# VH-VL binders against NAD kinase (nadK), part 16

Target 1, 268 residues: NAD kinase (nadK), of Syntrophomonas wolfei subsp. wolfei (q0aze0)
Amino acid sequence: MKIILVNNRFKENTEKKAQEIAGQLSALNVEVIIDNGLDEPYAGTVDFIMVLGGDGTMLRAARRYGQRAIPVLGVNMGTVGFLSNIEINELAEYLPLILREEYSLEARMMLEVAVFQQQSLLTRVFCLNELLLRSNSPRMLSFALEISGQKLEPYRGDGLIVSTTTGSTAYSLSAGGPIADPQLDAFIVTPVASHIINKRPLVVSPEREISLHLLEEREAIIGIDGQIKMDFGAENRVLIKRAPHPLLMVNLKAKPFFTSIDRSLQRQ

## First folded at step 2 (VH-VL)

Design d45 (from x34 with light chain L101Y; framework fv_ixekizumab)
Fold by ESMFold2-Fast, scan of step 2:
Structure d45 (fold): chain C 268 residues (1-268), chain A 122 residues (1-122), chain B 112 residues (1-112)
Amino acid sequence: as target 1 above (268 residues)
Amino acid sequence: QVQLVQSGAEVKKPGSSVKVSCKASGGTFSSYAIHWVRQAPGQGLEWMGVIIPILGTADYNQRFKGRVTITADESTSTAYMELSSLRSEDTAVYYCARGHTYKYSSGYFDYWGQGTLVTVSS
Amino acid sequence: DIVMTQTPLSLSVTPGQPASISCRSSQSLLHSSGYNYLHWYLQKPGQSPQLLIYLGSNRASGVPDRFSGSGSGTDFTLKISRVEAEDVGVYYCMQALQTPYTFGQGTKLEIK
């Protein structure tokens, strides 16, 4: 068995913990690859991915490895989040189940984001939460939104979010989007500070293709999962669709989504 | 109720740097933008720049580019404005002010900090 | 940069009388969105500025109804229908149509 341990090297205690876990796994004849974010993603075949950290580390792991159809387990190391399944102090209890493949999998849709300069593809990335089109200054954007060939009336405001259902509790929530059951597959399209009063969030089929471009030259950025930023200008366009493979999240114990989100919304 | 509380007054020598903090309470820190505005003694108001924590972006008045850096720490709900290569002309009261994330493109400031006097002298 | 010009620079008013302050911009602050990106602030002596009027004519929360803003494009007016003692201070207009945001010189309102 070959396992990737994904950690955040820049967090004080996670590197030491990753090394300890790698040693425990090696003692059980498991080959371990540590991915601390400094190098290119590991290119070889692996059987399992263990993410040590919070939601941010899981988002990075999903972008790097989510399209490979490999089981991914989130192990919480501190701050509460939505993407971890077990706590670090529970890992020893669950490790035998992991090694015997005695767990269930939950499929989470991902976005495929393709950015073009005119007709030339500049980049293609995948993400678990959302794409954000935003102004990179205090100035509003004017932009066009097209859904499966249907051209909507122009948007005017600070930006737009195209989110998965997993991302419904992330930036889309802050922008006024609905809370969605992550078991559903759908795109959620949420305006950011629209100056057109009747622009509402849209919930659309995951089979839809969404395109965006600017109608005026402005300083704008495309943001991916809040972690990757790309310049976006009037000669650029972006195409968003369902990624070919969902992220396969490991479920070792029940995590009640609705009571968890309800508790989170009670906090300031 | 929203409140912005700034760090205390500072006296600095020419050529040094100063870092002023602005701690927010009473609202969701990530849901708004923090602007910095200064006022030299007996003078009017001058906009320096803005940080939008949820979007991870900052923008600056070109007059201060290369000398000013605005940052935010969401874990402590605190924004910072650092001004380097200080000159006597930088003597001023420095204010932080809040613009809503959903209204930041409209650019109005609904809450202001109490101000921080920075004196630059030999 | 957009230049903001206020007139008058100072104003003395007997309590209960109206006051009017003008603000002119070097270019139109009316954007294609239909909004004028012009805001009014009051700075009372020894205090931080406070928002009075935003987007040309909208009164900020807690601001008395004796304050009103009007105008469009390049010419804006702040009116106080009946000046009270607590209205003393320096009034600033600010444009937020483009960066850098710029303020007028300020209008000092004093009670006679």
Scores: ipSAE 0.000, ipTM 0.393, lowest interface PAE 18.5, mean pLDDT 85

Design d46 (from x34 with light chain L101W; framework fv_ixekizumab)
Fold by ESMFold2-Fast, scan of step 2:
Structure d46 (fold): chain C 268 residues (1-268), chain A 122 residues (1-122), chain B 112 residues (1-112)
Amino acid sequence: as target 1 above (268 residues)
Amino acid sequence: QVQLVQSGAEVKKPGSSVKVSCKASGGTFSSYAIHWVRQAPGQGLEWMGVIIPILGTADYNQRFKGRVTITADESTSTAYMELSSLRSEDTAVYYCARGHTYKYSSGYFDYWGQGTLVTVSS
Amino acid sequence: DIVMTQTPLSLSVTPGQPASISCRSSQSLLHSSGYNYLHWYLQKPGQSPQLLIYLGSNRASGVPDRFSGSGSGTDFTLKISRVEAEDVGVYYCMQALQTPWTFGQGTKLEIK
């Protein structure tokens, strides 16, 4: 068995814990690859991915490895989040189950984001939460949204979010989008500070293709999971589809999504 | 309690197709793979293929090349195995069985359906 | 394809006596994870197969401790320390290392 340990070396105690866990696994004849986020993703085959950290670390792991259809376990290191399944102090109890591959999996849809300049593909990225189109200046954007070839009336405002159901509790929530059951597959399209009063969040089939382009020259950016930024101009077009593979999240214990989000919203 | 319930026995003519269903209850359908295994009268077990609903993918034993199709309907927690161009040699009890999802998983079948007898005769 | 060979093909035992069934694979079933992807099933007369032993040596839930699995690589053994009347049936080994997954021919266990 080969396991990738994904951690953030800059967070207190995570490197120490990664080394401890790697030592335990090596003693059990498991090959361990440590990914601290600074190098390129490991290119070889692996059997399991263990993410040591909060939701941000899980989002990075999902972008790097989510399309490989490998089980990914989120291990919380003391930060409250929605993407971890067990706490670090529970890991020793669950290691035998992990090594025997005795766990269930939950599929979480991902977005495939392709950015073009005219007909040329500039970049292709995957993400777990959302794509954000926003102005990079105080000026509002004017942009076109097409859903499966159907052209909507132009948008005017600060931007637009295209989110997965997993991302419904992230930036889309802050912009007024609905809370979605992460077991559902859907795109959530949420306007950011629209100047057109009738522009509502949309919930659309994950089989649809969504495209965006600017209708006038503006300084804008595309944001991916709040971690990647790309310049976006009138010569660019972005195409958003359901990614070929979902992120396969490991469930070792029940996580009550609705009670967790309800409690979180009361404390915000 | 996890249970796999299969459709009833069928009698088919050579050259026709048969579609057997396997309904899962008591557990998360999408978290597991559904395999199909057949057993000719008085003979051993033969693996036919698998559907992995969470990945949207199916794999097949090359022996059944072009004749077997395995599908799943997650809304009803039901897997289907369709075998076409039936021959008398396809007379067998067809079982569905639950396994772990990933390719390098343990691959053992923890629960089995009751079996569906398919008889191919003219 | 990986070929699985069981010996013997049939076995008759007196209740309370031990029984042993061998299974050989044409290539190693030992994965880099340290596990042997070899499983044992029992099919009682008129019933569906049921899981007995998984990953070489682990007893499935509800399986009595008189059943044990051993071996590694290409040679595996299923042992019953004290055979009981309810153990009658056909025993199959199966490899799950590579598709197509393949079964041994089966070993029929009868009571004398």
Scores: ipSAE 0.000, ipTM 0.408, lowest interface PAE 15.3, mean pLDDT 85

Design d6 (from x34 with heavy chain S31R; framework fv_ixekizumab)
Fold by ESMFold2-Fast, scan of step 2:
Structure d6 (fold): chain C 268 residues (1-268), chain A 122 residues (1-122), chain B 112 residues (1-112)
Amino acid sequence: as target 1 above (268 residues)
Amino acid sequence: QVQLVQSGAEVKKPGSSVKVSCKASGGTFSRYAIHWVRQAPGQGLEWMGVIIPILGTADYNQRFKGRVTITADESTSTAYMELSSLRSEDTAVYYCARGHTYKYSSGYFDYWGQGTLVTVSS
Amino acid sequence: DIVMTQTPLSLSVTPGQPASISCRSSQSLLHSSGYNYLHWYLQKPGQSPQLLIYLGSNRASGVPDRFSGSGSGTDFTLKISRVEAEDVGVYYCMQALQTPLTFGQGTKLEIK
């Protein structure tokens, strides 16, 4: 059995804990690859991915490995989050179930984001939460949204979010989007500070293709999961569709989503 | 609407093998577990095993002692259950059923195939 | 293996009367997650089994509200508040806490 341990190099105790866990797994005849985010993703075949950290570390792991159909377990290191399933102090209890593959998998849709300059593909990236188009200056954007070739009335405002259901509790929520059951596959399209009255969030079939482009030259940025930023101008177009594979998240312990989000919102 | 459609009834001789198919239509084949359950005439339900198609991993009831093999072809959205070294007591209706979650232990069967009667006689 | 025991093995009910079926497991089905991995199925004559209740007490889609499940740990009950002719069949409980998944022996419900 070969496991990747993904950790956050910027947190002081994560490297030492990753090495301790790697030692424990090696004693059980498990081959361990440590991914601290510094190098390219491990290219070989693996059986399981264990993410040590908070939601940000899970988003990185999903981008790097989410399309490989490998089980991914979030292990919380003492921070509050929605993408972890067990706490680090519970790992020893659940390790036998991990090694016997005695767990459920929750499929979480991902976005495939393709950015073009004219007709040339500039980049293709996958993400778990959302794509954010936003102004990079005090000036509002004017932009076009097309859903499966259907052209909507132009948008005017600070930007737009195209989110997965998993991302419904991230930037989309802050912009006024709905809370979505992560068991559903859907795009959530949420305007950011729209100046057009009655521009509402849209819930759209994940089989649709969504495209965005600017209607006038502005300083704009495309943001992906809050971790990647790219300049976006009037000669650029972005195409968003459902990624070929969902992220396969490991459930060892039931976490009731709606009570968890309800408590989180009350604490805000 | 999700449907599980199984192959037709079979009559087999003792010592031979049978391979039953279960085609999922109208749904998300790769995101669920496919279980196999049999029922001998006038008897109760007996779990045989499960496959998680997206991972290709399978688990079996050890009662069948290596006689059962469950496979999946994601390109055709079809799961297969092969039972070898057939005996008269293997005469039963064989069902495929979809597990709501991928985990063998948590799965409740929300959709069932129509069943395939396998008769083992000489 | 976890052994599932149902009582009674058969019962006859006049239409409109209640029915109750018990299911006992040889070990607790309550997981540390807080769920009881116990499910109830109905097999009508000549048909495939169908899901009635999952995770102890949740009614499956399309199941009438006269069906309810209760219990925790090792003792579970399926109740039908007012039996109808269409409820005839064999009822099975199933544990899904660990492999092999195991069923109770079944309870046949007949109309008098």
Scores: ipSAE 0.000, ipTM 0.392, lowest interface PAE 16.5, mean pLDDT 85

Design d7 (from x34 with heavy chain S31N; framework fv_ixekizumab)
Fold by ESMFold2-Fast, scan of step 2:
Structure d7 (fold): chain C 268 residues (1-268), chain A 122 residues (1-122), chain B 112 residues (1-112)
Amino acid sequence: as target 1 above (268 residues)
Amino acid sequence: QVQLVQSGAEVKKPGSSVKVSCKASGGTFSNYAIHWVRQAPGQGLEWMGVIIPILGTADYNQRFKGRVTITADESTSTAYMELSSLRSEDTAVYYCARGHTYKYSSGYFDYWGQGTLVTVSS
Amino acid sequence: DIVMTQTPLSLSVTPGQPASISCRSSQSLLHSSGYNYLHWYLQKPGQSPQLLIYLGSNRASGVPDRFSGSGSGTDFTLKISRVEAEDVGVYYCMQALQTPLTFGQGTKLEIK
């Protein structure tokens, strides 16, 4: 059996913990590949991915490996989050189930984001939470939104978020978007500080294609999962659609989404 | 409680096609692989193929490739096995079975359907 | 394809006596995880097969403790410590290391 351990080398004690876990797995005849985010993703065949860290580490793992149809388990290392399933101190208890493949899977849709400069594809990236289009200056953006070829009235404001249902509790929530059951497949389109007071979040079919471009010259960025940033100008266009494969998340332990989000909202 | 319920027996002519259904109840259909296994009268078990509903992908025993198609409808928790260009040698009981894992291999079959007898005769 | 060979092909046992069935694979079924992808099924007359033993030695839920599996690599054994009338049927081993999944020929267990 071959497992990738995804961790963040620069967080306190995470490298030491990853090495300890790798040693435990090796003692059980499991081949371990450590991915600390500094090198290219492992290119070989792999049976399982274990993510050691918080939601940010899981988002990175999803971008690197989410399209390969490999089970991904989130193991919490002390931060509160929505994408982990078990705590690090529970790993020893659940490890036999992992090795026997006695777990259930939950499919989480992902976005495919293609950025063009005029007619040329600049980059294609996948993400689990969202794409954010945002002004990179104090000035509001003016931009066009098309949904499956339907041109909406122009938007004016600080930006727009196109989110998965998994991303509904991330930036989309902060911008006034709805909380969505992550087991549903949908795009959530949430305006950011719209100048037009009546612009509302939209919930649309995941089979829709969404395109965005600027209507006037402004400094803007495209943000992916809050981790990747790209310049976006009037000569650029972005196309967003459902990724070919969902992220396969491992469930070893029931995680009560609704009570978790309810508790979070009590503190905000 | 998990249960796999298959469609009823069929009598077919040589050269025709048959489509057998397997409906899953109790538990999560999409989290598992659904395998198809046949058994000719008085013979042993022969693996035909598998569908992984969560991925929408299937794999087949080369012996049946080109004649067998396995599909799944997640909304109804039902898997289908269609076998075309039927021959008398295809007379068998056809079973669906759930693999405990989403993979094409490694899985043990923790639940089996009741079987569907397909008789090919003229 | 991995070839699975069972011996014996038929077995007659007096009630209360033990029974042993062998299964051999043409190549090792030991995976890098340390598990053998070898499973045992029982088909009672007129019924669908049912799972008995999985991953070489683990007894399936509801299976009596008189059934046990052992072995590793290419040689596996299913044992029944004391055969009962309800154990009559055909026993099959199956490898799940790679597709196509393959079964042994089956071992028919009968009683006097």
Scores: ipSAE 0.006, ipTM 0.506, lowest interface PAE 10.6, mean pLDDT 87

Design d8 (from x34 with heavy chain S31T; framework fv_ixekizumab)
Fold by ESMFold2-Fast, scan of step 2:
Structure d8 (fold): chain C 268 residues (1-268), chain A 122 residues (1-122), chain B 112 residues (1-112)
Amino acid sequence: as target 1 above (268 residues)
Amino acid sequence: QVQLVQSGAEVKKPGSSVKVSCKASGGTFSTYAIHWVRQAPGQGLEWMGVIIPILGTADYNQRFKGRVTITADESTSTAYMELSSLRSEDTAVYYCARGHTYKYSSGYFDYWGQGTLVTVSS
Amino acid sequence: DIVMTQTPLSLSVTPGQPASISCRSSQSLLHSSGYNYLHWYLQKPGQSPQLLIYLGSNRASGVPDRFSGSGSGTDFTLKISRVEAEDVGVYYCMQALQTPLTFGQGTKLEIK
């Protein structure tokens, strides 16, 4: 068996714990690859991905490995979040189940984001939570939204979020979007500080293709999962669709989504 | 440790159908893709299609125009490839092979079955 | 469909000498992830194909370091530094960037 351990090397405790867990797995005849975020994603075959950290580390793992249809387990290191399934102090208890492949999987949709400059593809990335288009200055953006060939009336405001249902509790929530059952597949399109009164969040089929472009020259950026930022200008167009494969998340213990989100909202 | 074992050779009449099985042992069946590749006598390799059992998704080479169907039974760790409306040109060795995914991922075939010879003759 | 073209289609090599096989694709196989979705397989006589090199340059488990893959975009090369008798067979490149997955015509390697 070969496992990738994904951790955040900029947090000393997670790096030390990753090394400790790698030693324990090696003693059980498991081949371990450590991905601390600095190198290119591991290119070889792998049987399982273990993410040591909070939601941010899971988002990076999803972008790097989510399209490979490999089980991904989130192991919480003490950070409050939604994407981890077990706590680090529970790992020893669940490790035999992991090694015997005795767990269930939950599929979470991902976005495929393609950024163009005129007709040229500049980049293509995948993400688990959302794409954010936002102004990078105090000035409002004026931009066009097209859904499956249907051109909507222009938007004016600070930006727009195109989110998965998993991302419904991330930036989309902060911008006034709905909380979505993560078992549903849908795009959630949430305006950010729209100046047009009747612009409401939209929930649309995941089979639709969404495109965005600026109608006026402005300083803007495209943000991916709150971690990747790209300049976005009037010569750019972004195309968003459902990624070919969902992220396969490991369930070793039940986590009641709705009661978890209610507690989180009370703490905010 | 991982092994793919295919069903035995078949002789079929033109116009009939054939269903070849591929049973996986060792490792995780459901999270890997199972591809089907054929090889006519003395010819090269031709990709037929793929299934990812956990996603329930299958994709096919359009050359087979609705004649091919790939299915999987996770309870028995077995994938199946059914080819209908058989022609003499379908005489080939049919292989199953394990991959991670078919696009926007690695897509390479790390294990192959032993092959199943299907002969189509009158 | 992406067309894969191998050269040469056959070669004979004296044991201990190097061999080189080229594979060209009709479209770039470099994905936005930074990977080239190009893989090499060897089919020994009477056997199933086996993986040699994946994602352009990575040796599969158990493959001797005599084998190496290189290239990016549309031009790829498989090299064998010192050919041995067990290397006889047909070598195939395959693109996995998009469906349908497509193979080169194959290169038959024989020992002189």
Scores: ipSAE 0.000, ipTM 0.396, lowest interface PAE 16.6, mean pLDDT 85

Design d9 (from x34 with heavy chain A33T; framework fv_ixekizumab)
Fold by ESMFold2-Fast, scan of step 2:
Structure d9 (fold): chain C 268 residues (1-268), chain A 122 residues (1-122), chain B 112 residues (1-112)
Amino acid sequence: as target 1 above (268 residues)
Amino acid sequence: QVQLVQSGAEVKKPGSSVKVSCKASGGTFSSYTIHWVRQAPGQGLEWMGVIIPILGTADYNQRFKGRVTITADESTSTAYMELSSLRSEDTAVYYCARGHTYKYSSGYFDYWGQGTLVTVSS
Amino acid sequence: DIVMTQTPLSLSVTPGQPASISCRSSQSLLHSSGYNYLHWYLQKPGQSPQLLIYLGSNRASGVPDRFSGSGSGTDFTLKISRVEAEDVGVYYCMQALQTPLTFGQGTKLEIK
């Protein structure tokens, strides 16, 4: 059995814990690959991915490995998050189940984001939460949104978020989007500070294709899961589709989504 | 508690098709695999195929290639096995069984349906 | 395909006596993970098969401790320390290392 341990290179505690866990797994005849984010993703076959950290580390793991149909377990190291299933102090109890593959999986849809310059593909990335188009200056954007070839009236504002249902509790929530059941597959399209007061969030079939382009020259960026940023200009177009494969998240214990989000919102 | 309930017995003519259902209850349907295994009268067990509902993908025993199709409907937590171009040799009890993992292989069958007798005769 | 061979094909046992069933595979079932993907099932007369032993030696939930599995690679054994009347039926081993999944031909256990 081969396991990838994904950790945060800038957290000393997670690096030390990753080394400790790797030693324990090696003693059980498990080959371990440590991914701290500095190198290219491991290209060989693996059986399981263990993410040591918070939601940010899980988002990175999803972008690197999410399309490979490999089980991914989130192990919380401190801060409360929505993408971890067990706590680090529970790992010893669940490790035998992991090694015997005695667990259930939950599918989480991902986005496929393709950025073009005219008709030429510049890059293609996958993400778990969302794509954010935003102004990189005090000037508002003027941009076009098309849904499966249907051209909507132009948008004017600070930007737009195209989110998965998993991402409904991330940036989309902050911009006024709805909270979505992660078991549903849908795109959530949420305007950011729209100048047009009637622009509402949209919930759209995941079979739709969404495209965005600027209608005038502006300094703008495309943000992916709040971690990757790339320049976006009037010569660019972005196409967003459901990714070919969902992220396969490991369930070792029940996590009640609705009561968890309700408590989080009441805390604020 | 987890239970797999199959559709009732059927009598079919040679050349026709049969579609057997397997409804799962008590667990997370999409988190496991559903396998189909048949047993001809007085014979042993023969694996036909598997579906991974969460991925929508299936794998089949090549012996049945082109004749067997396994599908799943997550909204009703039901898996289906359809066998076409029926022959008298297809007379058997057909079982669905839950694989404990998400993989096509490796898994043990922790729960079995009650079986569906399919008789192929004119 | 991996061929599974069981011996004996039939055995009769006096109640309270031990029974032993062997299962041999045409290739090793020991995966790089360290697990043997070999499982045992019991089919009682008129019933669906039920899981008895998984991953070579682990007893399934609700299975009495008189049942045990052992072996590794290509040679596996199912043992019943004291056979009871309720143990009558056909025992099958199954390899799950690769598709197609394959079963042994079955071993029929009867009471003398």
Scores: ipSAE 0.007, ipTM 0.563, lowest interface PAE 8.1, mean pLDDT 88

